# Designs tried in a protein design chat: VHH binders against Dynein axonemal assembly factor 10 (dnaaf10). Part 4

Target 1, 357 residues: Dynein axonemal assembly factor 10 (dnaaf10), of Dictyostelium discoideum (Social amoeba) (q54e33)
Amino acid sequence: MSALGESNNKQNGKEILHNYVTKKLTSQPYSCQWIPTSCSVVTVGKKTSGGISKGDIKIHQLEFDDTSGDPKLNLVYENEFTNPFRCLSFFKQANQLQQQDNRKFITGDFNGQISEWDSDICDIPIWGVKGAHQGSISAIDAYADNLVVCGGKDGTIKVYDTRIKPNSANDNNGNNSSPISTFEQTNKSNCWSICTNDNNIIAGFENGDLNIYNLKTNSIQSTTKLNGGICSIDSNDRSNILNQFLITTNKSFISIASFNNNNNNNIEFKDYDINKEPNQTIWSGIYSPWNKKDNENIFTIAQGDGSVSMYRDDCKLIDKVLVSDLPILSLDYSKDRKGLLCCISLKKQLSILISPC

## First folded at step 17 (VHH)

Design k1 (from p1 with D61Y)
Fold by ESMFold2, fold request of step 25:
Structure k1 (fold): chain B 357 residues (1-357), chain A 123 residues (1-123)
Amino acid sequence: as target 1 above (357 residues)
Amino acid sequence: EVQLVESGGGLVQAGGSLRLFCAASGFTFSSYAMAWLRQAPGKRREWVALIYEEGSTDYAYSVKDRFTISRDNAKNTVSLQMNSLKPEDTAIYFCATREYEVYPDSRYVFDYWGQGTQVTVSS
């Protein structure tokens, strides 16, 4: 993995953030993540052909040309499904670098359905719920082996346990499964982002609300309002997601927040402007799973101008690369190859990036 | 087949007005948000105005209070009234629509595009 991190794209003897390989897709992806314990990436999205839109799942494997050694993305699986997909999540673990046998992922679609897939055999979903939400599902996050939290246009947050068996007389896809918890809001503000573990949910909304829920009491723990719609949330520590978390917004700023009992149980926010232009959407942000033992938190953001930028925890810029002339929607760090990221754009592109950290 | 056909472009003097039209066919027009985007030579395609299914509107800051987007669901048309035109408004203007909203930002999420109509504003 270290060989890939020492690419020929060094500057002054230092690795730089750069686009390693890009592939144009035949469909528009809306989310991407690495398959655990692999060099493969899943993308989900929409394919429109002959005036009909369908859901699309693709799996690409990062490979190298036998002759030149150049990287390439080899399409190893694709299939089409009735409903276009908006989001996906593999099951996150408390230790994200731990080798993981669970290679299942959850999709949320534009029609309110969630589905669970085995990345080795994606032909038929393992589990699912039709009508989990009214309208699109924009946010999904999965934890451990069974916990799924989703949110979307209807403004609800729903929690599912994939171990709970449905009454299959209704549908093989588990259409009669009930959530183990539901959180509603008076305003019905669209839920754009979720970060969860087994104790807490952090949810972000279009109107700038940031809600923390306690899963043990099934109740809202706190609410705060930021001056921007909350596009993504990620924590530096999946075992305690309130330790520190990154919030990206649609108003050209990010916030780094923590929850501290010694400060009257309040969330403390530090806001950082990312761009001089107002109203830039920062679609996604994610902490690196690497270098955690050095007490260094590094995160990377995907921006509406087509850039990907890496930052230190104090929001000092490490490096920036222009990947596309259209927004970057989703990105993910490999848990198996240090310094390797995948990302997708609104220009039907899947890219693999190499980062200095 | 979804089809979007723009018209009404042309040459105008600075400070003048122009009205663009987009004729839509091949889909249930009243159920779709409609947008105008523009692209000057050598520049990125820029979002200009959006009108939602229910008639609410959004505008880019650079055109706010000068441009008005409207729709006629009976004729399956969307229009862009462009007033107080400036030379920097010179561009090819495209009509576009999308089947699904992609949150948090659908300003560049479009599935169907017209061929565009040229607007040139002389100083």
Scores: ipSAE 0.620, ipTM 0.830, lowest interface PAE 1.0, mean pLDDT 87
Fold by OpenDDE, look of step 17:
Structure k1 (fold): chain B 357 residues (1-357), chain A 123 residues (1-123)
Amino acid sequence: as target 1 above (357 residues)
Amino acid sequence: EVQLVESGGGLVQAGGSLRLFCAASGFTFSSYAMAWLRQAPGKRREWVALIYEEGSTDYAYSVKDRFTISRDNAKNTVSLQMNSLKPEDTAIYFCATREYEVYPDSRYVFDYWGQGTQVTVSS
């Protein structure tokens, strides 16, 4: 598949971020991700009818005519479920080949349930845990080998192995698996964000706590408090998430952080004020999976004003586009098609953006 | 079915006061946060005031210290006392509630709102 929109992404020789296509949805999505090795996006969220809210999963396929340049998002799957969904994560494999074989994803919902799905067959969960959290699950990350980390309103982080089936004897609904690890935040603040790999969990909380946990020792490695709730955490390298990771907050600043093992396990923070107006929420921030060869880290953020902005790793603005009148909640780069990213807004919209990188 | 019915809007002179009311039905009122939103002509709907289920309040910067949100759980009502009104406060005001809290900023997310009541502040 040719790089979408290369011709349209250049203005006066400069590649620009632009809205490629926007689709209005019939439900409110709260998270979106590309299906690996596809041109399709999964959205999960809430559908309300007659005063009843249900969970909604949709799959949208991006179609484009190279000749006409007319992009279209086609709804190829839709289903409703009992609980509204809040967050979504595809399993991440160590290599692309493995990723091709695994198109499963995990969801967290507002009732504290986690569910595993096959993107090819989303009618029934493959695996799940009821009551994983008390209250909503705000963050979820499927990181490797059927391992899932989730954080919730109850101030806990739980690690699950999806291979562990619930003991049939105690739960008629077959969905009670015990976590392999549980971390409790001291202040019981809502966990808003998680980034994890085989070694570590980086967790961000509403009260500004940033905790690093060690998955090998099942212990807290580091605790820091930021000035603002931590909305999102992403690393430029999944194999070493502590090397450099992006933090966004609800106080209009981002932080590029690095963990220094040589300096008493200290985290170094580079803080940047993004907005002139205080208290603008940056809902999501993610690194581009591209341009690593040039030793350049680029990241994109979604903001409460409905804009999406790209930055260099020194927080210099590359480009900005207004996508919606309402907040953009979720971002995801395609790992398969360079320059494509998806985002959803509180305006019940799914947008595909073309990024210069 | 969730129903929210706003009342109390009208025409008022700058510097004047107005009190809006909202009658809620169709849900356990005391268990949910209530809010007032407003939409001015040609502008997007914006959050004005929020009162949580426990009674704590939050206000948009533009109305802080001028507006007061309150609730009566026994009557399933929420009110907005608006003082020192300005022409820029002219808008349709909506009573709103949310079924689910969407973090990190729940002030943007409401699930239900009424038909609204017009507030016009003349200079």
Scores: ipSAE 0.625, ipTM 0.826, lowest interface PAE 0.9, mean pLDDT 89
Fold by OpenDDE, fold request of step 25:
Structure k1 (fold): chain B 357 residues (1-357), chain A 123 residues (1-123)
Amino acid sequence: as target 1 above (357 residues)
Amino acid sequence: EVQLVESGGGLVQAGGSLRLFCAASGFTFSSYAMAWLRQAPGKRREWVALIYEEGSTDYAYSVKDRFTISRDNAKNTVSLQMNSLKPEDTAIYFCATREYEVYPDSRYVFDYWGQGTQVTVSS
C-alpha cells in the first residue's frame, strides 16, 4: 500500500482548498447534494424535537455578496417528514448538464422507504416505495431513464423504475412498487455504497465485499473483497463506471480500481493509505467533474477527523482543510459552479468549500 | 420519554478507579446499544465506550484496556468501570443511546444522553 504523499506543490503558499462558508444547522443532516443548475444545496437528515425523530429536508441557497465579499447560506426551504433520511441522489445524465426542468431527487430513509421529490416542491413526494428494504437504506443512486438503485442494511440491492406506478389496486397506500431487479449479497452485509449507470451497479458492503452487477443480464459480473468496509464508490466517468472508480474504506485507505474487460473480468486495485492511524473512516470520496480535459483526475475525500482532502489521481495530496472537529459524512461537487463543493458534518454543519480544481 | 440518569462521578487521584452508573428508562433497553460519552473542558464531546445489544463492546483508543463498559438488561442499567485514571480523563461523562445507526461509523452518532456526571482526576 502506497502512502498518499503530501505534494510539496504548495503553489506559493496559497490555499487551494478553502472553507468558503459554514452554517450551523438546526437539524442533523446525513447527506447533501447540489441542486442541478442552481446555487442551492439540498440536505436531508434527522430532526429531533421533544424526543421524537423526524425526517428533515432543507434547501440552502448560496448567495454571493458582491459588496462584503462574504458568502452566505440562506435557508429557503424546510420541511419535516415521518422518517429520518439517510441518503439522497439527484437523477444524473451521462455527459449532459441536467436541465433546470428536471431537478428531481431520490431519498432513502432509516425505515427502508424510497421517496422521489421535486426540488421545486418538496412538500409531498411525487413517487415512493414503502418497504423497499428491511431496515435502513444506506445507499442510493439515481441515473438516467428514471432508474433508482438502492442498498440497505438487509444486504440487498433493489432497482426501481420511477415510471412504474404502484398498482393502486393492491396496496391502499399507493406506494408499493415492485423492483425491476433484486440482488442479494451472500453474507447479507449492509450495503454502504452504490455507483450505477445504465449497464452496471458497483456495490460496496460493510464486510468489504465489492460486487459488480450487470443490469442487462441481472447477474453478478464480479465479486471481490477488500480489507475494509466500503464506505463510498464514485466513478470518474458515469458513462463507463468500470473504467476507473474511487473506493473509500473504514480502514484508513482508499482504492482506485479499474475493471479490465479484456482480462477475464479482473479488477485492478491501487490501494493508498491516507492516515497513519489505523481504522479511520473515510466517509465519502468523489471525483471532481472539472479538469477532465487535461487527463488529470482530481478526487476529494471526506474524513472521520473532520478534514476534507483533495488528491490527484497519482495520489498526491493537493490540499487539506479542517472543516469540523467531527466527521464529514457527505460531499458533493457542483457541476455548475467550478470549484464549489458542499459537505456536511456530524456537528450539524453545512459547509461550502471552494477550490480552483 | 427516554431518560438516562448518570451517577458515580467524583474526585479521584491519578491511578485511581471509579465506577459510573446509568439508569435508563422510557425505551426497550435491551434492543439498543448503550454508550458512554465524555466532554472535557474546551473539548468536544467524544464517545468513550460502546456496548451493543448483544453485549459486544468497543472502546476509544485512549481508554482501551483501562475502561470496561457493561450492561444489565434486567435492571436497565449500564456501567463504566474506569481504572488507571489519568488527569486527561477529567470530563463530564454522559450515558447515551442511539435510535438510529448511522453508518459507516455509528460510534459517533447518539440520539439521547443524560445530564452527565463529573469526573475529576487530580494529578
Scores: ipSAE 0.642, ipTM 0.836, lowest interface PAE 0.8, mean pLDDT 90

Design k1 (from p1 with D61Y)
Fold by OpenDDE, fold request of step 25:
Structure k1 (fold): chain B 357 residues (1-357), chain A 123 residues (1-123)
Amino acid sequence: as target 1 above (357 residues)
Amino acid sequence: EVQLVESGGGLVQAGGSLRLFCAASGFTFSSYAMAWLRQAPGKRREWVALIYEEGSTDYAYSVKDRFTISRDNAKNTVSLQMNSLKPEDTAIYFCATREYEVYPDSRYVFDYWGQGTQVTVSS
């Protein structure tokens, strides 16, 4: 395993990655993403009041003061629901920088329910599935305008098409759609991470299994095992997610993987140790949607020590910033404002980070 | 209502031992993981030891091999045996449980805890 080189490339003493603004929240978010074609961030998680846990959805708008130049996060929407939320996803497009009018997002909750929301109207879900999983949904991803893939504690992956209306016969509340596909992991390990397009699902599990599924044939394309639980999976190209994808683990290493169809369905893994401390959880990793023109990919990871680190594709450290004294759980790049990231911590904080990269 | 009541805290000399107890009620005890947390003056609350539903255990690095967590499902109790105590172990110790498991590292999220018991280790 090659050590991710701490290249002190602080070129000329200028910080490349900065904490632009941090806001303390009244609830604990577990996931955050930018709303497409906006300067707003959605957070979903848990609100505890009087010993009762509820689901919480908030929308925060980033505002720039033209006079002071100081950024501010304003709460513009807030609502509460019965079940705490664990994960969310907007619908990903083949071209990540393409302006999308689709501001719908999907949530997974701790009760195994999927809900679809319009970010403009978050009072009532527009679509949903009750009992998609037995237990909590740990991972969820959405693609195009209708494809939803989720993984749960029960060791299953469910695939849904939001265009398919729930059969009225089974649930008076109209919210039960049948899955298009169901995949069961052999060891019934918790599915922690999912990356999907219309052709493939890459799924990571607690026990270190990495499964690639083919959605066209509804079969397993590849199964491998890593030396750690797979916390997150992200691809640099949503149209071809198997070309190169980033894996983070709970064992202090990341892997840049590529699937080669020409070489007997083999996955090549390049593993990199992030730090000398063993068993540190890297909660999230995501590719920058920017700088693709120079054949240089940049990715950012969220770490258990409360730091966010940005790397080049050759795994050279660009910059690192301490955001919190508690773990950073989720991060997302803005596709509308170059260089902006959002992240949340277990300290009930939402932070906006800025980088010229 | 979930209730957790800690006991067994006190003053002990460095190198000494102490055993903490927690009585739990208001939930199906055997179905949930139990933990001990501590909060030192001026520091954040941190997890110390965790015992899962099936009885497996996990410990913070700072207390590994010195502390032992155990549970009695018949009595709805959890205990923390603390050996080789250090002044750095001085804190309020809390018995805790979680309603929801937040993966990939569930050791950071607990939902319920008691009033705590003071442990003071003198040099």
Scores: ipSAE 0.661, ipTM 0.850, lowest interface PAE 0.8, mean pLDDT 90
Fold by ESMFold2, fold request of step 25:
Structure k1 (fold): chain B 357 residues (1-357), chain A 123 residues (1-123)
Amino acid sequence: as target 1 above (357 residues)
Amino acid sequence: EVQLVESGGGLVQAGGSLRLFCAASGFTFSSYAMAWLRQAPGKRREWVALIYEEGSTDYAYSVKDRFTISRDNAKNTVSLQMNSLKPEDTAIYFCATREYEVYPDSRYVFDYWGQGTQVTVSS
């Protein structure tokens, strides 16, 4: 079978999933995404020095050595902030491959604060809410130009509009805007994952609840329970997030939800075992923005054993690579260079992967 | 500054027992989850046991029902009672803690570590 790791660029004339370049960081990242219309990656996380933990934002640019052509990750920006960051989201668009003007992103931190940043000038947040949640924010997703949905340890889902002007432009991280919607559930289970557009929110919880909310009616639309905590959610179609969505769990399985062809309001769930070992956390899963209509939906998952695996949406394995000896927490596809992914590990590493698609 | 100091390691016969201790200082001990991890020669570090602030515990499958983690908030200590020891339990054992929980899985999320204490199980 195919070798794993950095030395296996192609097999039988086909590109294989492999680690292209890895850089050890001076901080622990917890989330990474490509900056739209660029070759640069944002990482957010925690830096501890002298017994003091701070938030960390880094931007790396993928470059190539002038002489050898070898890839390198050039650190082009870094800064430290009061609170460690847990998660980030750029503003997703209905058409993920179209060039977009909006290069802003939202962070959620361990102390319940959300902040908005301009990736071109990250020194001061543009907008923010202190105390958006009680406790850690583990899930954030942003859509269009202004919609932000966050969830966390307090078990709430909160919806914000970044166009609401701050009552005080001089606060440390933006303003104290009220959410335009707040959703709770009976057990107040920790919210681990969110996927949103302008019509629906899909939220996943530690206890296995999966909730779908209707943003136009500000109400819960459906509730389902899976046999594992819901680590991440991504949709194949941001204009209609209920079309098909990928659910990863902390129990070594994933679920793929889709509409029934004969009843467009009936969502079918299909569970797939990813690993024979029990209780593997599948930290993240995302659909490729490429090959949407012609080649089935393709998704990639980041696994607790340090692997990254690509699948077709019938859950047939395309390829797998071992990236680290510690969990891979976050990964993202480039929308500008087909076949590039970034990912980060619990071993303070940022990696760029090349995939067959 | 957070400090973790392990003790109680040593040489023990297979089937025997050993109790490890970790003394903690520089933080509010009762508010933090505490863990034991181990590293055998040539192997990666793996978690062994975890005890939460409220006293609930988790164990690696390989040590479940043989090892017991406990904490003493009055003395700022965490301990690991190791029974029915096997040669494969031979490792350096580390005490660890973390400042923030990182959901969905904090098993390998630790900010502070001790120097470790050697446990050797002879057959």
Scores: ipSAE 0.626, ipTM 0.824, lowest interface PAE 0.9, mean pLDDT 87
Fold by ESMFold2, look of step 19:
Structure k1 (fold): chain B 357 residues (1-357), chain A 123 residues (1-123)
Amino acid sequence: as target 1 above (357 residues)
Amino acid sequence: EVQLVESGGGLVQAGGSLRLFCAASGFTFSSYAMAWLRQAPGKRREWVALIYEEGSTDYAYSVKDRFTISRDNAKNTVSLQMNSLKPEDTAIYFCATREYEVYPDSRYVFDYWGQGTQVTVSS
């Protein structure tokens, strides 16, 4: 009988996630996010020519051809800067779908500097800290209007408030501001991922450590260890990031975790193998801001094989699309247009993906 | 200007050995990780071996214990000794380097490439 097999085959064979438009870039992006209240994407990265590497910021706007209606990505801003950028974050809000006019973002670079930018004009940073970290900054996350959390190769996690003016006694030393909190690791493992709000930080490390910090007490709440380096962390609820969070790893698995700070003795983990290859890096994973029901929570991951895969929160695959023949490093859901994602690859590509659900 | 030039490719019988060389110039060689990658026709590019500036090495599973990467900082060269060659090792082999490590995975993060050298392993 073919009825059951036909029904399952139709469900699994129907494309839900697809590549809407791809543009090749003149530089290598390492991170991308949508500009709030827009159809525009910021990419940050590195442009290398003649042994000289510079930082690169580009803004592309999603537009449509008047005649054919085909989508296109128009470059509307680009500039080059001294330090190559590794990561970026807009300021997240407790309600991520609420319209917001704060369109500033933070970059972390390969030389340990953080900078704040106005996405309307990115000619000069409006705030920054030189020497925030020793070595590269691989993880940054920003919340509300002013909170910035960064981490990187030196194994520290530092918390900044962008409203705090530079210490005038230290202006000649290149320090623009002191962190309001610093967390150190005894083993100095490289920090690869951060998810924050105004109460908690979740940090992930190369050695598989997962740490939860309390920002109100400036202390560690929990530490545990996964069997893989922690590549990215995202929460399904920015008002309470400990409620449920997605962890991606460099060992071909992901984990869905929760931590209850009211009765905390344990983090609960649900681990899922994504690929039979033992060492696939799952560079990034994010929850959809649009589907928050328990059995309809959706997340999407960017994979080292060039694929982007969409899952339900019980880790059943919804759909998968091959975007590039090199790794997908970063992806982001639009908070303004349901079903739109941007992503970037190691092949100098910016892509817009679309999912009807 | 950064320049990477591969040599030593050619035709070899299955089970045989071959040694590739990469001559590097235009940067402070001893401060950079160096790598070999390969690409067969119609296949994705894959990393093969990596040697860090301090001398530690890493290998793709498919070549571990058969291939050895080494560097000579006095000559600005990287070599790849390939033993027990199989027909599936047939590919163009590229020497590459990067200025910055990109965490969590730099296996495919390279800024400078050589033109490549062909290795063909006959049955």
Scores: ipSAE 0.633, ipTM 0.827, lowest interface PAE 0.9, mean pLDDT 86

